# VH-VL binders against o14526r1to248: the designs that were tried, part 3

Target 1, 248 residues: o14526r1to248
Amino acid sequence: MSYFGEHFWGEKNHGFEVLYHSVKQGPISTKELADFIRERATIEETYSKAMAKLSKLASNGTPMGTFAPLWEVFRVSSDKLALCHLELTRKLQDLIKDVLRYGEEQLKTHKKCKEEVVSTLDAVQVLSGVSQLLPKSRENYLNRCMDQERLRRESTSQKEMDKAETKTKKAAESLRRSVEKYNSARADFEQKMLDSALRFQAMEETHLRHMKALLGSYAHSVEDTHVQIGQVHEEFKQNIENVSVEML

## First folded at step 15 (VH-VL)

Design g1
Fold by ESMFold2, fold request of step 16:
Structure g1 (fold): chain C 248 residues (1-248), chain A 122 residues (1-122), chain B 108 residues (1-108)
Amino acid sequence: as target 1 above (248 residues)
Amino acid sequence: EVQLVQSGAEVKKPGSSVKVSCKASGYTFSSYAISWVRQAPGQGLEWMGGIIPIFDDAKYAQKFQGRVTITADKSTSTAYMELSSLRSEDTAVYYCARDTWYEWRSAYFDPWGKGTTVTVSS
Amino acid sequence: SSELTQDPAVSVALGQTVRITCQGDSLKYYDATWYQQKPGQAPILVIYGKNNRPSGIPDRFSGSSSGNTASLTITGAQAEDEADYYCNSRDSSGNLVVFGGGTKLTVL
C-alpha cells in the first residue's frame, strides 16, 4: 500500500520479486518430482507383476510334453525380466527417500525465507512512518521561520524575538532528527532488501543444483536397468540355442 | 532583496591559509544554510561543506575534512570559509550559496555569491 | 557509489529539444537540482524539487526523473541556452551534497 512497499515488490524491483516467487515454488517442485518418481515406480512395479504372471503361465505349460525344456527357458527369462523391473522399482523408492529428505531441508529454509520477508516488510513500515512525518516537520520549521521573519520586520521587543528564535531552533532540531531517522531507516531497508535478494538467489541456485542431481540419479537408474534387460535378452537367445533334441 | 557579497580576490603562497567571507542580507540569516562550492580552472563544481547558523555547526565533504573550517557570525550575518595548508591545486573560484537545508529530499542553492578567486602560487 | 554521472557534452540544433541526464543511485530517494553556468559567471538555479522553475527561468526548461536518472529538458533550445549544466543532490547517506561532473550544451 505504501510508496516504499511498492518499491520493494513493484516493477522497480522486478528481478527481486521474480526471485522471491521462484524460491516459493521450490517446495512445490520438489513435491512434484517426488510424485512423478512415485508414479514411475508404480508403472515399473505393475510391469514386474505382469512379467511374473507370464512366468506363471510358462510354469503351467504341459510338463509331459517335449517342449517342457523350452517352456523353462521362457520361465527363467520372464522371471529375470520381472526382477529387472522390480529392482528399478526399489531404486526409485530409494530415490524418493532422497527427494523427501531434501524436501525436509527446504521446509526449514522456507521458514527462514518467510521470516526475512516479514523483517523486510517491518523495515518498510518504519521507513514509511518516518516519511509521512517529514513533510509536517518541514512545514512546522518553515512556519516558525515565517513567524520569526515577521517579528524581525515589525521591530518587536527583544523578548519576543528571543522567544521566536527558541521556537525556531526547537523546530529545526526536530526536523534534523527526523531527517536523520529517515536516512537510517532508508539504509536499513536497502540493506535488508539486498541481503534478502542475495539469500534468495543462493537458495534458488542450490535448489536447481539439487534437483538436477536427483534427475541425474533417476536417469542413471533407468539406464542401468535397461542394460540389465538387454543382458536378459542375450541369455534368452543363448538358452534357446543350447536346447537340442538330445536334451528333450 | 536577497544578496550574498563575497570578499575580494586573494593570492597566496603554498602552505598558507585563506579565509573567504560571505555577507548575507535580505533574509533571516540563521534560517538558511550557507554552502561553499569551489571550481578549479576548467573544472566542474565541487561542494566543500556548509553551515546551518541556527545549529552553529558545519558539515564537510570528506576530501576537505581537516583542512577546511566553516563558521558563521549571526551578529554580522556573515559566513566564513577558511582553507589551510594551501596547495597549487587549490587555485579556484570559491562560491558561497544560500542553501535550503530544510528540503530533506534535496537542498537547492539560490542565490549564489559572485565568487572569490584564490590563486596559490610560489 | 553516490556520485552523480553526466555526459560531458551534448549538442542541439536551434529550436530543437534536448535532454541532459544525471544518473546516480541516490536519485532513487533524493531529488536532483539543476544549475546553469555561463563562462565567468556564478551558477544559476534552473530546476529544483524535480520540476519547479524559479522566477525568471523560461518555461522551455523542465525536469523529470525515473528510477536512478534525472533529466533536464530544454524544449525549443535558444542560443542563450549554450552553457554548462550541473545536477546536484544528496549523497547515499543523505547528509552531504554532491554535484555531477557537468554537461556542456552546444547550440548549433
Scores: ipSAE 0.568, ipTM 0.824, lowest interface PAE 1.6, mean pLDDT 86
Fold by OpenDDE, look of step 15:
Structure g1 (fold): chain C 248 residues (1-248), chain A 122 residues (1-122), chain B 108 residues (1-108)
Amino acid sequence: as target 1 above (248 residues)
Amino acid sequence: EVQLVQSGAEVKKPGSSVKVSCKASGYTFSSYAISWVRQAPGQGLEWMGGIIPIFDDAKYAQKFQGRVTITADKSTSTAYMELSSLRSEDTAVYYCARDTWYEWRSAYFDPWGKGTTVTVSS
Amino acid sequence: SSELTQDPAVSVALGQTVRITCQGDSLKYYDATWYQQKPGQAPILVIYGKNNRPSGIPDRFSGSSSGNTASLTITGAQAEDEADYYCNSRDSSGNLVVFGGGTKLTVL
């Protein structure tokens, strides 16, 4: 993740919107994660049910013949697998609750953040406004200067020169005021934007840490289930091995 | 042609004051600012301050605040820089330069005077 | 007050390209101006604004900026380009002017 404090510089000052937009993606990611886990849970549930059906199918195997005892091995194994997947489903459902809870908390945090950065947004707007006025003020001043220079070159009467100077002075004063406003607005923006950037960065980092933790939980749940599934398969293998042809 | 003509070299004692002049020609004096920049021997350029004649308002670098006075006479198109309480460290070439103050995003000076050497020695 | 920082010295081979950089917080919002100074002479404006050259300045001089840095680039350095180069800008307040420490350019 890039340092947010470096992304609001430049003439257009679009950094605030960019950073704020980035932060707004947090809750979306959380929701998407919940949806993803939900889908996985559904798959596991379906798998569980399918294994349960398979177990029933095994139970319907013919009790006749030398192979009959092995159907029990299949039945038991299938039942155990069904249980494994069911357990994973439950774990994932619980995880979804955690994700949703986090989502709610995140919304609260975001609401608070919005309130805190309103002043920065205002500062951005103020700066934008004053920045737009400066070129006009400058142009006006330059035009007056040009007129004055022209009059000077033309050896115009003192009276006319004085009038021109007065106009130039007024234009200069206007420009000066505009520049002062700009400088003030810029300074205010810089301070507030830096603060907001740090806040946004902290929020994003916290969010990512939390999301990683949730992913860790997800991974752990899946891994545990796989271990159990592996055990079931091992048992199946052993059970088959332990049933000799002579026993059948 | 735009020109800035500065006063001649000065030799001053410590504790005294020096006033350097800069006469501008070839342009409307009031439309631009005049900035003063000094350079000690073997050292870099140091902005001292500037004045916008149309406002009769001068700004100073913090380092020189209280010791430097910059003025402008519109009638003669001449700017002045007075530095008081002179020290040996004030030995430098002092430049005046035309300052485009209306460019709020930059501070470019053009042209420069030829400089005035001020030597402070006991 | 904000400061501008320059490397004290750089060298360039004849005909090669060299970049002199100025760094400071104020450069985030304000443009750098570049001056050339030869021994015993007053500074001469070489670049102002984003990339403006005064009349009489060769086109091998160019200016650029990024973040809190500004750079003067000489493309195809000539022997006569050997000089001290200074950047200046508005300070952080926008009210005052600050100079860099200068960069001595040697043309080899």
Scores: ipSAE 0.760, ipTM 0.935, lowest interface PAE 0.6, mean pLDDT 93
Fold by OpenDDE, fold request of step 16:
Structure g1 (fold): chain C 248 residues (1-248), chain A 122 residues (1-122), chain B 108 residues (1-108)
Amino acid sequence: as target 1 above (248 residues)
Amino acid sequence: EVQLVQSGAEVKKPGSSVKVSCKASGYTFSSYAISWVRQAPGQGLEWMGGIIPIFDDAKYAQKFQGRVTITADKSTSTAYMELSSLRSEDTAVYYCARDTWYEWRSAYFDPWGKGTTVTVSS
Amino acid sequence: SSELTQDPAVSVALGQTVRITCQGDSLKYYDATWYQQKPGQAPILVIYGKNNRPSGIPDRFSGSSSGNTASLTITGAQAEDEADYYCNSRDSSGNLVVFGGGTKLTVL
């Protein structure tokens, strides 16, 4: 992440829109994260149901023969696995609620931010307006200067020279005023934009911290389930070992 | 040909004043500004101030405010820079340059005078 | 007033390319102008605006800018290019002028 305060100047003064656009991606990422977790929850639920069916299949095993007791081991293990995946589903569904809640909070924060940066946007518009007028003012002045120079070279009458000088002076005054307005607008823009940039950066950093926290929760939920699944498998192995051939 | 001709070398005592002239030719004097830049021995260029003759308004670097006066005589196409309360540190070559002030995005100086050496010594 | 900073000295081999850089806050909004100065002589304009060369300045001189920096590039340095190079610009207010500290270029 680059420092926002160093990326708002340049041609066309479009830094505000660029930075603001970056900030607007936050809520989008949050929604996408929720959708992703939702899909994972669905997968886990499906897995749970599948394991439950497998347990039923084990229950339908041939009750006759020496192998029959081991079907119970399969049944129990399958049921436990189904429960593990179901629990993960629940955890993920709860996490989705947290993500959505955060999304709602983001919207409020963004709304507030929009209100706070209105003055910066105004400054951007003012700067844009005054910047647009400068080339024309400059051109006008240059044209007058050229005309005056031409007349000088042609050794025109003093009256004509005086007239030309007057026109040049007026054009110069206009240009000077335009430049002053530009400088003022630029200074104002710079101050306000810097403030907004810092605000945007703070928002983005806060967002990333929240997102990382949510990812941590996601990772923890999955990890815990894996540990439980591992335990179920260990129990399965132990159960098999505890049933000796002589016992069957 | 555009030319800026400056006055000759000056030797001054501390506390005195010096006035350097810069006569412009080859262009319409009032269409451009004149800037003054000095350079102490072995040092860099330092902008002192400038004047736009059509406005008869001079701007000064903060360092020289109150001690430097820049003027222009349109009738003779000559700009002047007067520096008062001279100190040994003011020993430098003083340049005048044609300033394209209407380029608001740049500080465009061309051409330069040949410079005037001012020596301040007791 | 804002400041412009330059490296005090750089060297380049004959025929090689060298870049002299000027840095300052004012360069975010204003263009740098470049001057060449040889010992005992007045400065000479070499680059102005984005990349404009005055008449008489060789095409091996070029200007560029990025962020708060401006650069003068000499592509194919010649012996006669050995000199001090100064950048200037308008200050942060846009009303005054500031110079960089200058860069001594040595051609080896």
Scores: ipSAE 0.775, ipTM 0.944, lowest interface PAE 0.6, mean pLDDT 93

Design g1
Fold by ESMFold2, fold request of step 16:
Structure g1 (fold): chain C 248 residues (1-248), chain A 122 residues (1-122), chain B 108 residues (1-108)
Amino acid sequence: as target 1 above (248 residues)
Amino acid sequence: EVQLVQSGAEVKKPGSSVKVSCKASGYTFSSYAISWVRQAPGQGLEWMGGIIPIFDDAKYAQKFQGRVTITADKSTSTAYMELSSLRSEDTAVYYCARDTWYEWRSAYFDPWGKGTTVTVSS
Amino acid sequence: SSELTQDPAVSVALGQTVRITCQGDSLKYYDATWYQQKPGQAPILVIYGKNNRPSGIPDRFSGSSSGNTASLTITGAQAEDEADYYCNSRDSSGNLVVFGGGTKLTVL
């Protein structure tokens, strides 16, 4: 393998490759989060419907019987629990909208990032092309130098010596131009690689920060619902305590 | 066989100039670069600049830009380094070396001249 | 120079192996070249193009590089190997030459 290919790509581009792969996975993980939250919202909606059904069962009890006041306590509690879980369903549906909005912003940033990667890959191709041609330019120059030295030793005419000198100078100019092109292409590639790596790092930091914020919103919504459920439970206990046995 | 013969030692006063020569033999002078490297007493090697005679084109280290002039005379196979506005800190051994510029990333110096001692004192 | 960094001094026992290192960002793209200098003498080339030895340099001298680090290794150090060793390469632009600060090798 060539010195350039082995060292340039294999050892120094590890961070770039890892970062670019991670950036490509960002929209996938955002979609997966949306799907997870959607499944949780479905669970909460199913629970809400089940509690509403229990409330109807409590309403279908014996309204004139001695247990009727306690059935009413069950009905009120079941209705309120159904509403708590319906509220969580609504909050999760709103959060899904936020996740999808972030996903849309991600895709716009990813498209721009892809264009920058293409520019970096183009710089690699320029660098690789010059690097592959340089050995030929070097050898051509050395061959012209050897021709010139051979003709000098053979006491060749001045016309032939001038011709050889011209060929050597042309080969030298070609080699010099190729080396200058390599140095310029290498500097351009390194700048583009650095810029891309910094951009990828910033994108990953932003992605993780946004995902953390979305998970925080999820956790907050669940916590708010648990507080409400606790309040419903305390009310349930108080309502049972307030029912008089003598009035049953 | 391949040799670089440098001019003799010089003693100079501050503010003056010195011009060191490097005469090449045993190879095609125009095909290689000549680099100039100095070494102050007890110090390391310091590249000053170099020239590729086929282009008549010199490059200089930033530290010496504006004070050093490097030239080559293809007809005599001789390179020159002139350092102006001399200071006591310019007291050093000055080497010329043949530079394989065409190897580009693998370029090296071989052979070296024996060095020219320049002493700057009042 | 600031572009190539070498340890100022290293020691090796006679017959043992020593490595002299050179650090610089330009070494990712441009090969390190190594020179030996004994007191009062001009430097001589010992390693170029990563690991090429010119004629007359003993095979106990070898070079290697990885990333921005190049190394000169002397296997079975001899008394005559006691010298200053300089790495050299292109600068970050690729157009100019730089030397490391040098490493004084002492053979005990």
Scores: ipSAE 0.541, ipTM 0.823, lowest interface PAE 2.0, mean pLDDT 87
Fold by OpenDDE, fold request of step 16:
Structure g1 (fold): chain C 248 residues (1-248), chain A 122 residues (1-122), chain B 108 residues (1-108)
Amino acid sequence: as target 1 above (248 residues)
Amino acid sequence: EVQLVQSGAEVKKPGSSVKVSCKASGYTFSSYAISWVRQAPGQGLEWMGGIIPIFDDAKYAQKFQGRVTITADKSTSTAYMELSSLRSEDTAVYYCARDTWYEWRSAYFDPWGKGTTVTVSS
Amino acid sequence: SSELTQDPAVSVALGQTVRITCQGDSLKYYDATWYQQKPGQAPILVIYGKNNRPSGIPDRFSGSSSGNTASLTITGAQAEDEADYYCNSRDSSGNLVVFGGGTKLTVL
């Protein structure tokens, strides 16, 4: 993650929107994660049901012949696998609850943050407003200066020169005021934006940490199930080995 | 041609004051600001302050606040920089420069005077 | 921060390109102005604004900015370009002016 405090600089002053937009993606990610886990849970449930059906099929195996006892081995293994997938389904469903709970908390945090950064948004607007005035004020001043210079070159009357000077002074005063307003607005913006940037960054970091934790839980649940599945397969192999040809 | 002509070299005692002048020509004096920058031997440029003659309002670097006075005489198109309580560390070349103050996003100095050497020695 | 920092010295071979950089917090909002100073002479404006050259300044001089940095680039350095280069800008308040420490450019 880039340092947010470095991303609001520049002439366009669009940093606030960019950063805020990034933060707003948090809840979306949370929801998407929940949906993803939900889909996985559905798959596992389907798998469980399928294995259960397979077990039934094994139970319907022909009871005649020397192979008949081995259908029981298939049945038992299929049942155990069905249970493994069912357990995973339950774990994932519980995890979804955790994700959703976090989502609710996240919304509260975002609401609070939104309230806290309102002043920054205002500062952005103020800065934008005063920035737009400066070019015009500058242009006006320059025009007056040019007029004054022209009159000077033309050896105009003192009266006319005085008038021109007065106009230039007025334009200068206006420009100075505009510059002062800009400087003030910029300073205010900078302070508030920095604060907001830090807040946004903290939120994102916290969000990512939480999401990683949830992913860890997801991974752990899946891993445990795979271990169990592995055990079922080992038992299957052992069961086959324990049934000698002579016993059949 | 725009020109800034500065007063001649000064030799001063510690504790005394020096007043350097900068006469501007070739442009409307009141339309631009005058900034003062000094440079000690072997050192960099240091902004001291500036004045916009049309406002008769000077701004100073914090380091020089209380010791430097910058003024402008519109009738003679001349700016002045007075530095008081001189110390050996004030030995430097002092430059005046035309400051395009209406460029609010930059410190635009052009042209520069040739500089005035001020030597403070006991 | 209201200070500008420059590397004290850089070298460039004849005909090569060199970049002198100025760094400071104020450069995030204000433009750097660049000056060339040769021994015993007053500074000369070489770049102002985004990338403006005064009359008489060769086109091999150019200015750029990024973040809290501004740079003066000399493309095809000439022997006469050996000098001290200073950046300045408005301070963080916008009311005062600050200079960088200067960079001595040696042309090899």
Scores: ipSAE 0.772, ipTM 0.943, lowest interface PAE 0.6, mean pLDDT 93
Fold by ESMFold2, look of step 15:
Structure g1 (fold): chain C 248 residues (1-248), chain A 122 residues (1-122), chain B 108 residues (1-108)
Amino acid sequence: as target 1 above (248 residues)
Amino acid sequence: EVQLVQSGAEVKKPGSSVKVSCKASGYTFSSYAISWVRQAPGQGLEWMGGIIPIFDDAKYAQKFQGRVTITADKSTSTAYMELSSLRSEDTAVYYCARDTWYEWRSAYFDPWGKGTTVTVSS
Amino acid sequence: SSELTQDPAVSVALGQTVRITCQGDSLKYYDATWYQQKPGQAPILVIYGKNNRPSGIPDRFSGSSSGNTASLTITGAQAEDEADYYCNSRDSSGNLVVFGGGTKLTVL
């Protein structure tokens, strides 16, 4: 909150621009993650298919040869490795579904964010317009004050003095109304900017939390597969050692 | 040649009120605001409120709302500040100052009166 | 949050440059004004409207602002510059006036 407070009130609207730029990158990051996971799933599927072909090759070894039991060890190992990588492929495909669901929710949220940005920009334009009009109201008031003082020095009739005083009061009222308009436009702008900053900050926090959770799921799925591969390798070593030369 | 002449020092009892005057000369009284600022011994400046005589109404700092009344008499070019329900912490120097309210974002106080010492003691 | 914040005290060596700062949310939209007050005297205006000096104020006094901070700078500080300095501005509503707590400048 302290971070966004600093950036929000920095050089004019710079804090707002920084927050909006960060929010805009969210859907890009989500798409990039989905594309990366999709490519990894393709790699794992290709590996699984290749290991299944090796298993078929191992089953085509001579059934009457001296090393037939060893070909069976290769077949079992190759089948189990193919299944390990197929399971990872399926876990990654499920994870892609989670990423796409998050992307759909992101799209809905960013549509509302776009509408809020337009409203905030309108408030900036109102404030700018009123700020430009105020100097003219001030100048008119000062000119009426100068006219009144000049007429006083020239010993003008009471009728003309009363007329000048009325003009000065009317200009003063117009200036006061313009200042009130400025104060109102400024308050509206500040409220909209604060509301937008709070929403953008919450959106970025949610995005970061969700992306870390998705990366955690990816890492866990890969780790589980590595454990299973290690188990297949240990079984392979045991099966090789259990083949007796005397029984061959 | 612009002058703000304030009324003399006052000693008041707790619970009473004080009315300080500020007579302006050397300029068109109704064109500028008059602001009132106080300073307790050893303390900083504190804005109490002000009046724009052409509108004949006043604004007050929230701290003093309900206790302070600021008025202006165009015929004598004099502004007044009345503080009621006095307490010992109201012991201070009270200044009036000419305020360029029409400059809106760049308003300033120039000149200042010499100040009126108000002492609240039994 | 219309409060204006000043450091309570600052020192400068004779002939050196010093900056006195004033911070507040309202300074983004309303200019700070600077006053000098010597012991037993009323304040006097030294800087208004960002960097305007009234007649009679030495040109060693200047003002600047950035964001929510305004500064009074004295270049070539002299013994006579030893005083309390106050900033003021509009509050966050734009309707009221607020003062900083004041900065005591000591010239060594």
Scores: ipSAE 0.532, ipTM 0.815, lowest interface PAE 2.0, mean pLDDT 86

